# Designs tried in a protein design chat: VH-VL binders against o60147. Part 199

Target 1, 175 residues: o60147
Amino acid sequence: MLEKNKYLYIFRHIQTNQVLLSQGNVLKKTALFQLPYPLQKPVAPNGMRPAKLRKDHWVPLLKVEFPNESMFQSVFMQLLNYRKYRSVQPLTSDLLKLPIPVRRRKIMRQEVPNTIADLADILNKEKFPENSVRLQLSDKSDSEYADWPPSVQIDSEEIKLSRGFREKTTVDEAR

## First folded at step 9 (VH-VL)

Design ya17 (framework fv_tocilizumab)
Fold by ESMFold2-Fast, scan of step 9:
Structure ya17 (fold): chain C 175 residues (1-175), chain A 119 residues (1-119), chain B 107 residues (1-107)
Amino acid sequence: as target 1 above (175 residues)
Amino acid sequence: QVQLQESGPGLVRPSQTLSLTCTVSGYSISSGYYWSWVRQPPGRGLEWIGSIYHSGSTTYNPSLKSRVTMLRDTSKNQFSLRLSSVTAADTAVYYCARHEEWLSHFDYWGQGSLVTVSS
Amino acid sequence: DIQMTQSPSSLSASVGDRVTITCRASQSISSYLNWYQQKPGKAPKLLIYDASSLQSGVPSRFSGSGSGTDFTFTISSLQPEDIATYYCQQSWSTPYTFGQGTKVEIK
């Protein structure tokens, strides 16, 4: 059955802790354009194509179910804006003292707590009905990165994805 | 291999509604990307009009927002522009274009359709 | 709205010359800047995205650089087919805005 998209999936990279947002349970290669620190060189010599997605390198961090597509879209767009603003934020003096490779690893490691905090902040600012938003976390302890509003019901269960949770090929590849 | 093609009347009377359709081939408009309209008055630069997301959500240029509506027809793989209350200032070549969600670069464009607003 | 200002408005150069066009944003846009080529009577063509990434199929003589408010587009060795108007575009926020264009001609 085709359902209207009411689900936000967030994935994390197992090695770098970088985060990808997805509009649905399929992770598309174009999602890699979200990353400020590329995981690998572009597959095309001219840099057009994003890096390859490796299935075993991305795991679900959380899944959010919204009552309707409008609420989903509002939260998703705000989360993208938070991500943009974080990417241009001046580095703290403590981070600037670190060598570039160490600095980048520290910044990347904070993407999970930062993304969870941003999501909670957005949901706290919205006027959603009580228990209308269902949040599933792969690790319930990640919920402790933020205070959640009454609109959120937190479930701690393994997030089940379809076997093909990432596309074999992107639909925008040459046909 | 993605292609976009504009269609619609090339002449519109002042005060009427300009209506254009973009037909997309080689990619499903419901599968991803933003689908957009950009216009260019003769001899001038480019102006972004608005975008419709593959889910149907729309974003319009504030300068045109009160007059613009964009719709999609997923069964025909088309999206459309309606611009109401047109004046001579709306005379332009109208392009449909696709832009990616994260970096918002316009990677595929239609050939453009000249719309003249005159009595 | 974010204003994009290009310099120069037009230039004339010889085949083989290095051509440089600059683009300034009225506020910081990080790397969210794209460059397009438009030939007379044709739709714009994407050349560079994300300030410095070359679009597939675009010759390597085209390049981009910069971040924040100041951006540069370079043609390392101008060819006759490069005669066109070039536009920068910010993708930081809506409304997306374009520079006024730089017309490149051969002298």
Scores: ipSAE 0.013, ipTM 0.610, lowest interface PAE 8.3, mean pLDDT 83

Design ya18 (framework fv_tocilizumab)
Fold by OpenDDE, second read of step 10:
Structure ya18 (fold): chain C 175 residues (1-175), chain A 119 residues (1-119), chain B 107 residues (1-107)
Amino acid sequence: as target 1 above (175 residues)
Amino acid sequence: QVQLQESGPGLVRPSQTLSLTCTVSGYSISSGYYWSWVRQPPGRGLEWIGHIYHSGSTTYNPSLKSRVTMLRDTSKNQFSLRLSSVTAADTAVYYCARHEEWLSHFDYWGQGSLVTVSS
Amino acid sequence: DIQMTQSPSSLSASVGDRVTITCRASQSISSYLNWYQQKPGKAPKLLIYDASSLQSGVPSRFSGSGSGTDFTFTISSLQPEDIATYYCQQSWSTPYTFGQGTKVEIK
């Protein structure tokens, strides 16, 4: 088991590409509170909070190891704030021209790159010590969504994707 | 303690609509969980029909989807099942049940209501 | 749909015997497997959830194990009150599906 106090996991929904932040490799039910309540049916993939946390719906997107819990907490809270900020920003004219379901899908598709970019921006501002933050991605190409500061060391190994709110183990079999 | 109770007619004619209501006590359906219907033909196994969330979101078994409608009334703490165009094959004991939002095990069941399809 | 296959369909054992029932899923369901006991004229009763977790109030003689596609339900010491039909159920994906059941009788 990984030490939860200094590890940030970001999970993505396999269908909607929505993202959830987690302290440690086990996603808790309370993580769903990061997503807004649905305004219309269906709940998912309507771009809102799923009614149910299913292990089979979420996979790790990236893992970040911080030097200590304090740094983790700082970055974690800032990520939530960035997310909230985006949620209240006016929609572009192009998006407003689209039907609501299409609009929501388009927005959700951007959550992964936006979250990665947010993380990079936050880390750039924090000015942590060089190579003090370890970043591992499920897809190395996702690192290209942002410029990373010297504090970030990108792991050459990718996260092994699995269902069940954790890194792949012997019990994690793909359907 | 959580209790579920099925109610509705025990006899339905072919081609008509089967209608059942489940009344929940000891727990508010608005507090969470999924609320399901499961049926069991006499001497046979169990078949999941579908479930409804307090938001009104539903998921149906594809084998019955075209004929199934589930509703909930949070004010009455009830949820209902409607099955249209019934045939003899729909004769079964119908159970309402609750299942957890994560692991989806059915932890509480009604006593079941026999519905017979006969002319 | 995921098919659940139980074995055996029926068994007869003596009081105090160890009883084992198996359930196989047509595809991997991780640990999303539950076991129920159903007595005649009664609703199913949850005994085991998440493959191996004992439901509150259930006697410790009942247990479950397995992951992926193969699961096992065990009664360590069969009691007269255990006469029933037992069902496995996958909760991995909808539609949720049950095994065909295993009828347990006492000799």
Scores: ipSAE 0.009, ipTM 0.592, lowest interface PAE 9.2, mean pLDDT 87
Fold by ESMFold2-Fast, scan of step 9:
Structure ya18 (fold): chain C 175 residues (1-175), chain A 119 residues (1-119), chain B 107 residues (1-107)
Amino acid sequence: as target 1 above (175 residues)
Amino acid sequence: QVQLQESGPGLVRPSQTLSLTCTVSGYSISSGYYWSWVRQPPGRGLEWIGHIYHSGSTTYNPSLKSRVTMLRDTSKNQFSLRLSSVTAADTAVYYCARHEEWLSHFDYWGQGSLVTVSS
Amino acid sequence: DIQMTQSPSSLSASVGDRVTITCRASQSISSYLNWYQQKPGKAPKLLIYDASSLQSGVPSRFSGSGSGTDFTFTISSLQPEDIATYYCQQSWSTPYTFGQGTKVEIK
């Protein structure tokens, strides 16, 4: 009856714009292990990772609904790979010219556009049925970071900023 | 406290199927993590066999993929390993272990179960 | 598959000595490397994850460092209870692979 693993929830940090992926509508403390990204090699542990999960610091970025678990798993694993590969890319000469704190902020701010671009790239490679993937954003203008395939239906309703995803049972009232 | 415990026959004949079960306590296998099997032949190193995600999705080591099946039983809080067409080379201590989803470190292990493949 | 090579295969040291074990990956794995301790007849125990993060409850004499392809594991002051085989493991990609192990003995 329930297919709990066909939704991908993506959160962003209200100050840094760092991104966390979640398979549930509530972030778990272990989600912080997705961070940090190395500023340069060697890796600087704890450089971009918050000491504890503060739910009030993370807000919904977007929610993706897939028709089934198999499609969800394929896209989710590819997003993890993209995220992992980005973490090991050499820093550009332009970034290396910046002081470390400025460099960190610039890298973190790019997480939102990068994640959205990666998601769209994956969905463009997959040949899913038309309008089979539903995308709902907190700020619909974020959809402009990428070109979306015919398989994606962007919800006209934005996620309301409530600081966290809310799953609500919809009850139809007769008449 | 999270605990994992292997169970199953300690002796399997060549060409038969090796079957092991891991019983988990202190955490629901459907609530998170990847649940893995790792083996160690006597006097040798560790070899990852595969894992099952809390949703039921599996990934197997390509070297064993054609012979491996992993299943979960959420009602008993167990996951299992089936390795078909065994030979003497499959003689090993078999461990079940869980690993965290993002960094993939194995934080809890079972005690290990020795499986000997002989006639 | 990513090959993990440890050095040395075995070592003998005295109580109080600094012990260093190295691990090399056949390709860059960033910081996705873990270290385990295994005592005879026992399951492996996680000591270090993410190259340098100490697992909760593990003594501070254990540490890890490195990134990319070259990693080190250090015991700052060897204790009798540290007699064990130590394994590195890459968590960059499946199949996850382990080094061949380093046996640590006390003289």
Scores: ipSAE 0.307, ipTM 0.746, lowest interface PAE 4.3, mean pLDDT 85

Design ya19 (framework fv_tocilizumab)
Fold by OpenDDE, second read of step 10:
Structure ya19 (fold): chain C 175 residues (1-175), chain A 119 residues (1-119), chain B 107 residues (1-107)
Amino acid sequence: as target 1 above (175 residues)
Amino acid sequence: QVQLQESGPGLVRPSQTLSLTCTVSGYSISSGYYWSWVRQPPGRGLEWIGYIFHSGSTTYNPSLKSRVTMLRDTSKNQFSLRLSSVTAADTAVYYCARHEEWLSHFDYWGQGSLVTVSS
Amino acid sequence: DIQMTQSPSSLSASVGDRVTITCRASQSISSYLNWYQQKPGKAPKLLIYDASSLQSGVPSRFSGSGSGTDFTFTISSLQPEDIATYYCQQSWSTPYTFGQGTKVEIK
């Protein structure tokens, strides 16, 4: 099942711009564990982990096809590590001057470009074959957030934005 | 079992367009693998022509890019090759093949189809 | 384009002999090299992928090694059914390119 496990989907929350990583086009409830634990009972608009996964609140940011599952797994884990690293970094003095709600919004606004930049950085460090990684974006302009290595082929076609996104593929249907 | 089979005319006149179709059985071309054409002139080596993805995305050999068009028909589980403005140099056995993985090895091949360019 | 150079172009050996074929890439291709066997009138058959991985169903007498620019294909004990032309192919970048082939014959 090497082919079934080589697709990375990145979703963004339509209101908060929070980012979730997914193996495949279907978000699992376990994906919410990627978000930080709340100090208080949080809802998605508060920029914390929601209690329930609302699929209709998430839209695809980008789709990545890797040559094989091993490469996918490597990149996936590295992305999680990058995210974790950022989460434990001290806040800048500028951010500390802002009220907590404003601070949270500002941090969340950076999740999308940071994730894209992380992906590009990881792929630049990896020595994948030329044009071996296929990247499709919901917004092609988002590709400008980073420099991409020769291993990445950016599709001209954008992912259609829809809430509760599920792309119909023979691979996905077989799951 | 995955099987590939080439079909098309075995004779093409100079300056005309060579057209071949590869029919795949035992596996859906929409499953995400990449599908290539490779040719071999009589008594010579192998030359990669290009590949097509089920989305319709294509990558061609730069040496043939201006003359090559690849299409796919997912409903028929087929993909095709068109090579325009053929000359005697295009006489070859043409193979369709599948990548096991992206930009990886060719694990399944058709039996090949000889196309002769002659007036 | 990446050029693949095989050596030798042809060889003749006896049944049971060890046969070695080399392939050199014009630039580093890491381990993205495959070996194919082609018998007369037949399509190429994949034997080795990723430099050293044996394709399923292929006899263990076939092996591959190498990385970067220099690669080796080996038949540990040549059999009569191994008469064929063998090709290396790089899968590092497009356009994919093949070696010129090595014709293996039995004495």
Scores: ipSAE 0.000, ipTM 0.586, lowest interface PAE 12.0, mean pLDDT 87
Fold by ESMFold2-Fast, scan of step 9:
Structure ya19 (fold): chain C 175 residues (1-175), chain A 119 residues (1-119), chain B 107 residues (1-107)
Amino acid sequence: as target 1 above (175 residues)
Amino acid sequence: QVQLQESGPGLVRPSQTLSLTCTVSGYSISSGYYWSWVRQPPGRGLEWIGYIFHSGSTTYNPSLKSRVTMLRDTSKNQFSLRLSSVTAADTAVYYCARHEEWLSHFDYWGQGSLVTVSS
Amino acid sequence: DIQMTQSPSSLSASVGDRVTITCRASQSISSYLNWYQQKPGKAPKLLIYDASSLQSGVPSRFSGSGSGTDFTFTISSLQPEDIATYYCQQSWSTPYTFGQGTKVEIK
């Protein structure tokens, strides 16, 4: 049997605005493989390995609740493909005029609006039932980066950054 | 440490179904990663067959069409490959392998099982 | 499907030589390129992932570089135990595809 409810958790970096996707409410160290710009150097006495994830540097951006695993996987895989597609797009002439560090900061700053826009685009293409997908944001104004389909219900309650998506809290609905 | 081991018949007759099982130790197949089958005809290169995700969701190489089915048995920590309507072209060493979720690199491989399709 | 072309198909070099293998993708795959070593009768072994990241436990003489469509794999000082066939693999999209392999032999 498919699970009734499934969550997609999206985090942002407090300084760089880079985005990490997660299938669980706590980031795993392998999540860093999503990043084209590493935040830490790998530490590897016997070779290369991913740097340790500093969970305190990542805060919730949004949480998406799907009615089942199948809908979650469809959206999650498409979102991964959108992120990969963006990584190979040619840079505009305006970006190419900028010094590399400035260019990288501008690109990283756009990950939040881009991820939100991509998520909305995927949900608009999928013909899910009305109000079947629940979206909860840390900052509700971030919903304005996109036009949402009738399948999406935006929660009036914002995620409190001090609590994150922790499963061990008594107020965490995901638990 | 994670280990993968293939098992199944080494000889299959033309038009029959090739069936192989991969037994995983040191990690639960239900806890993450993608679990794949890759084959290699004698003296030739590698061909990815498909994967099964820990949820049971599958993706197959389009070149193998509807001939491929992958299943998981979470109680035995195994996943399996079924390839129907085999011909001599399906003679190969079959590997099971694990690949990481984000970068999809194959970090652990089984030893490989030679399957010969012959009358 | 993304086609992966390796060059050369085979090479022969002396111990201590710098060996270079190239891999070309039919479309841009960013850094989603992995390199494997396969010794006779054995399964492939991951050496390099994400174009340039060295897998844990792999000797530092192995390295990778490149982005987009053109990738290079280098052995800085060939050792006898490095006799093997080397494969590149794109992990950009399914179906995952491999290069045809480069057989490395010692003279």
Scores: ipSAE 0.414, ipTM 0.760, lowest interface PAE 2.9, mean pLDDT 84

Design ya2 (framework fv_tocilizumab)
Fold by ESMFold2-Fast, scan of step 9:
Structure ya2 (fold): chain C 175 residues (1-175), chain A 119 residues (1-119), chain B 107 residues (1-107)
Amino acid sequence: as target 1 above (175 residues)
Amino acid sequence: QVQLQESGPGLVRPSQTLSLTCTVSGYSIYSGYYWSWVRQPPGRGLEWIGYIYHSGSTTYNPSLKSRVTMLRDTSKNQFSLRLSSVTAADTAVYYCARHEEWLSHFDYWGQGSLVTVSS
Amino acid sequence: DIQMTQSPSSLSASVGDRVTITCRASQSISSYLNWYQQKPGKAPKLLIYDASSLQSGVPSRFSGSGSGTDFTFTISSLQPEDIATYYCQQSWSTPYTFGQGTKVEIK
């Protein structure tokens, strides 16, 4: 068996457009810890963080294949740092003019474009070999949120997953 | 269900290498999480030493980086700490602990192993 | 490194009292702060993660709040079994750092 942990999966919430990163094709409960409490609608009493991962509420956004685990870890950690950085940046004057619930919805809606842009920025800064990183998207138009470096090859086939966490080919093992 | 247990010598001579092993039960270290070592000198606070990701990649506290090595043994479901060139300042209770990658909260801890560095 | 400062270093209170401990980070850490309880001779136990989320199995009298640099941990009605040292920990970046601890004693 070759390198493990060379795939990054990114999932999107069907209503809020919030994004979750996963180091595998299965979205784990711990992924909910990525969601900032102030930007998340609580499903638990008294405004607490959601207690349960609802697999039917998350769909794949994109899948990234890296040549090896070292490149995967570098990009994954940088992407986490970009998400943390965004959470502490001062809000723009345009956002501050909005009521808190509207502001929250607008911020959540931007997670897909922001995550894609951040991924592209990281890949542009890294000098990976040409066509070494493969991107497969659920909606190819989402690739238009960024300019991609020569290291990235965008798959002509879109992701076709059943509603849920896992790719069909991974759920059904080789015959 | 998940349990962590430290083991290793409780006495180490100055200049030698401190070696501890954490045995994990109820969860395969190969399957996920970050696995850390945290120490506490007698009567003092907690200091994070470093982690090993389930894949084998490591990150160490810069204050200890030149002396620390962490390894995993997936066949035994263990991960280990080696701290070289020890001095009396390394006398502490050493804990192994698990955390996930997003919020990095330590949800399971070993009971702790006191290591005394003395001649 | 991110420095974590707790206040007070020690406190004494009566059973049933509301106890408040604060933790301050030297830079913004968003909500990436955890709280632990440590009883003498025992390993730390996670009580609160992500500033305000109660760990499974932990009594509801424990709560956390705050974001950015200033955080608060509260015991709404102190019980005898709550006598311990409490630590905050930032998980924003490595190296992960802990506050110096707050010793809680009963009068």
Scores: ipSAE 0.054, ipTM 0.660, lowest interface PAE 6.6, mean pLDDT 83

Design ya20 (framework fv_tocilizumab)
Fold by OpenDDE, second read of step 10:
Order: C-alpha cells, then sequence, then structure tokens
Structure ya20 (fold): chain C 175 residues (1-175), chain A 119 residues (1-119), chain B 107 residues (1-107)
C-alpha cells in the first residue's frame, strides 16, 4: 500500500490480560512472538504463547494515531524494548513469596497498566508536538495509569471494538 | 456557527498546480475534527480528496495521492489543497468540509469553488 | 475501495408521497453511512449520519435505516423544497466514497 500506517493498536487478552502491540486494527500471527515461549525462563510469565492466534480472544485496549509512520515506528520499537527490559528484571520480594501460578497471574495483570505507563513515558521523552498524537482508550479510566504529555490528545470517545473486531478507522487498507 | 469558505483561482492551466485555501470561522481547527476536501465535476458525483488533522497529519485518496498535498495553518485557521499536474479531468467544484472524528460525517461544508482547467 | 451503489438514479413523485432511496455497499460498513441533500448550485447538506441519526435542524420527515451493506433513506412526505440530488456516503474507511446520487423531482 502507498499509504503509511500510523496507527498503533494495543490489545489485551480477554482472560489473561496479556498485551499485544499491533500496527493496524488487525492482529497478525507474528504478534504472538511478543509473548513468552512456554519453555523459556523469563521473569515475565511463561507458557503463555499459544500455538495459534485466536483473534476472538483479544480486544482493543487503546488506539494511538501518530502524525506519521516514522513516529509510530519509533514508539512501537520502544514499547517492545520496554517490555523486554521488564521481562529480565528481578521479581520483587512480594512476588517471590507467592506460588508460581499466582505469581504469573499477578504479573500478567500488571501488563495492561505497565504498557500504558510505558507508552506515556515514551511519549513524554519523545516530546512530540502539542496535540499531535491522538489516544483513544477502550476504557477511559485506563488513562489514569499515566501522566500524558501535551503531545497527547485523549479522545472523549471510547473504542467500540468487539472480539474478533474490525474497527472503523480513518485509514482502512483493503486486505 | 461554524463556517468554511474556499478561496483560490478559478482557472488553472493544464499541467499546473491547483491551489485552494479553506478559511474556517466559528471554530478553531486546532480544537479537533478532521478537515477534508471533496470535489464534484460538473454534472457528476462527489469524490473525496483527503483530509488533514490539526496536527498536520494527512490522509489522501489513493487515486489522487501522488498529486495531492494538504497543509494547515493554525495561526490563520486555514487549511489548503494543492493538486499538481492538473488536466481537464480535474475541472470541478471543490468543497472544503469538516467531519467528526469517530463517525466521520461531513457536518459543515464550504459553498464550493469552481476550478476550471483550460489552456 | 468501497463502492456505494444507489437506487434509483432518479425518481419523480408527487407532493406528499413517500420516497425511498436505497444504498448498497460493496462490503460491510456497519452503521457508518451518511445521507446528504444537494440542491443545484449548493454544497451538500448532511441529513442523516450513522445510518439513522437525524442531523440537528433537519425535518423529521427524513429518516434512514440499515446496517451492514444495505441502507435505506426515506422521505415520509415529499415536499416541494425537497427537490434535490441525494447522496449516500460511507464513513467506514478511507477513501470515503459516495453513491452516484439520486435525483428527486416533483411531478
Amino acid sequence: as target 1 above (175 residues)
Amino acid sequence: QVQLQESGPGLVRPSQTLSLTCTVSGYSISSGYYWSWVRQPPGRGLEWIGYIWHSGSTTYNPSLKSRVTMLRDTSKNQFSLRLSSVTAADTAVYYCARHEEWLSHFDYWGQGSLVTVSS
Amino acid sequence: DIQMTQSPSSLSASVGDRVTITCRASQSISSYLNWYQQKPGKAPKLLIYDASSLQSGVPSRFSGSGSGTDFTFTISSLQPEDIATYYCQQSWSTPYTFGQGTKVEIK
């Protein structure tokens, strides 16, 4: 396509609250690589990468419109890096006191707020032009997980996506 | 009340660049919404050209993308259209219009400006 | 691109008649369909948005319905001032596209 994709979608798993990043409003199979492999030993929950992408298991968490693809790519890559960094950090003493299954659930539940906070932090550092980034959330209350820079304009309307969704977008490439 | 007004030359020679400006009053383009250009050849239907967000982000109709440039000037509360390499097929009434962010209906339109491509 | 097909291309009816125009999208556009009225020499005027929502200030004789691919625009009682060309427009995805229009005349 000639048009550049400048839309970041972040999805959450309806059961585990795991988070996937997506360029565009359709999850690709490759997005699963963002999840830990079952046999890996990361700090983050493992054994949570399914063999197949079930799109109906994922719902949108938020949508970000950037001024251009370059800005999108920058933020996208940084988000991935933040996730990687977090996955190798030592667990807190409180978490270590918990049984492994409980620990995993606790960590996964933190992925949503952590990802939102990461996004805000990245955007704060990037210092984009004022009101140049449009943020839309599925739940407005999720915006409270972070302080947003002046570059971010939070949409008053929530995302109206459902499971296995196709969202109305300003740019919808024929696929 | 929101008002849009197109301005620019009504005659353009073939291969030249069509240039129009839309002046918005009663609403700041920096406050939200998307700002579009739509054209209508004489006796024909409507064709969406593209839109610009107040941030400067643009989305163009693929059929015209290679020739279209949209800009905005928030200080003047204006946004503009440039269409390069025009031909007779580009003769049309050009409208600027505002549309809502989510539903994207065009709620306010300019009166339109006829641009004729002729040698 | 999403193609919008209106039917009929033109119609003539009497004052007070019920007028119905249909619009079909080449793919599902949910409820993201708008209807415009255009009188000669004037810009289009928004009448209906989101398939069935009446724009503020628009007479209640105008209405819209439908979802997915098939939509209907209705004038419950045609008035002389309703002589115009009517267009549907999908706002589901870019590029936004319009129907070819329906010219409404009075007999």
Scores: ipSAE 0.009, ipTM 0.592, lowest interface PAE 10.2, mean pLDDT 87
Fold by ESMFold2-Fast, scan of step 9:
Structure ya20 (fold): chain C 175 residues (1-175), chain A 119 residues (1-119), chain B 107 residues (1-107)
Amino acid sequence: as target 1 above (175 residues)
Amino acid sequence: QVQLQESGPGLVRPSQTLSLTCTVSGYSISSGYYWSWVRQPPGRGLEWIGYIWHSGSTTYNPSLKSRVTMLRDTSKNQFSLRLSSVTAADTAVYYCARHEEWLSHFDYWGQGSLVTVSS
Amino acid sequence: DIQMTQSPSSLSASVGDRVTITCRASQSISSYLNWYQQKPGKAPKLLIYDASSLQSGVPSRFSGSGSGTDFTFTISSLQPEDIATYYCQQSWSTPYTFGQGTKVEIK
């Protein structure tokens, strides 16, 4: 297909609250490279095999529809940069007081509110046309993590995934 | 098994446009990944030229941006490079390569095509 | 643009030696660094990604470490087939940039 990509999907892990960005309604194994903390231990000796993707452990957090590919690319690249920027910021003194496993859990739990806030910040800076961006949330209360610009229309419609997404209940290896 | 293969003229005259095509097999270019061109002048290091996203959007190295165009042909599973107004400094081996969007590591490369800019 | 500087530019070592190559970024790139091997007349081959992750099918004698601005690539026991030029590459931001390369030869 010559179809231009204009959809951004964000998924969250049901246990850790970590988030994954996706350029469509199918979550690919390479998305695991977004995570600083593996979801499971390496399989092979010496830790050479990456964590496996269990699609049944990820649920849609939100879906964004852009009117064109240029707007999608701009927002998606900026979200990636925000995630990279967060990874190099110094930890707060409060977090440094916590044992490493507890600290990691607290950081992971903040990924949902942080990602939603980052998305809203990017959309506020871009000054897109009124009602040009359609935002669909699995839980509408998550919209309260940020103030949204006039360019955003919040939609109540169900987020539909590609057939077979959740039928794949087996563990997939990252490439 | 994914394979990339470059094709195009090996000799280009100064001031003309360099044109190369990368044919991909074993994976649909519209299904994912970023598809890049990287060049290497004789005896020198690697220089990233740009990528075309699986959806068709492009990003170019600012040093080459005014001269570079990348396009894809999904029916042939190909993506191409056009570099205008070439000079002797553009003489290089040109590679096509793919990478995913998060860690941007080039996991598959073509064999490389030497392009000489000479009158 | 992010400048990548490798050290040394070339080295000679004996079979079985431990070889180390360093790569320095002009700004913090977290773990967004990859290492490639290039043999004469061939395309580069990915060895290490995300600073320390070994690419599938690559021998375990190759390893990477580091974060931020300073990175190290190691061959724990040099083999004859390891004679090549090695490049680091930052993937933090476009334009993606490579180090100047380190030529590894057998003495």
Scores: ipSAE 0.275, ipTM 0.733, lowest interface PAE 4.3, mean pLDDT 84

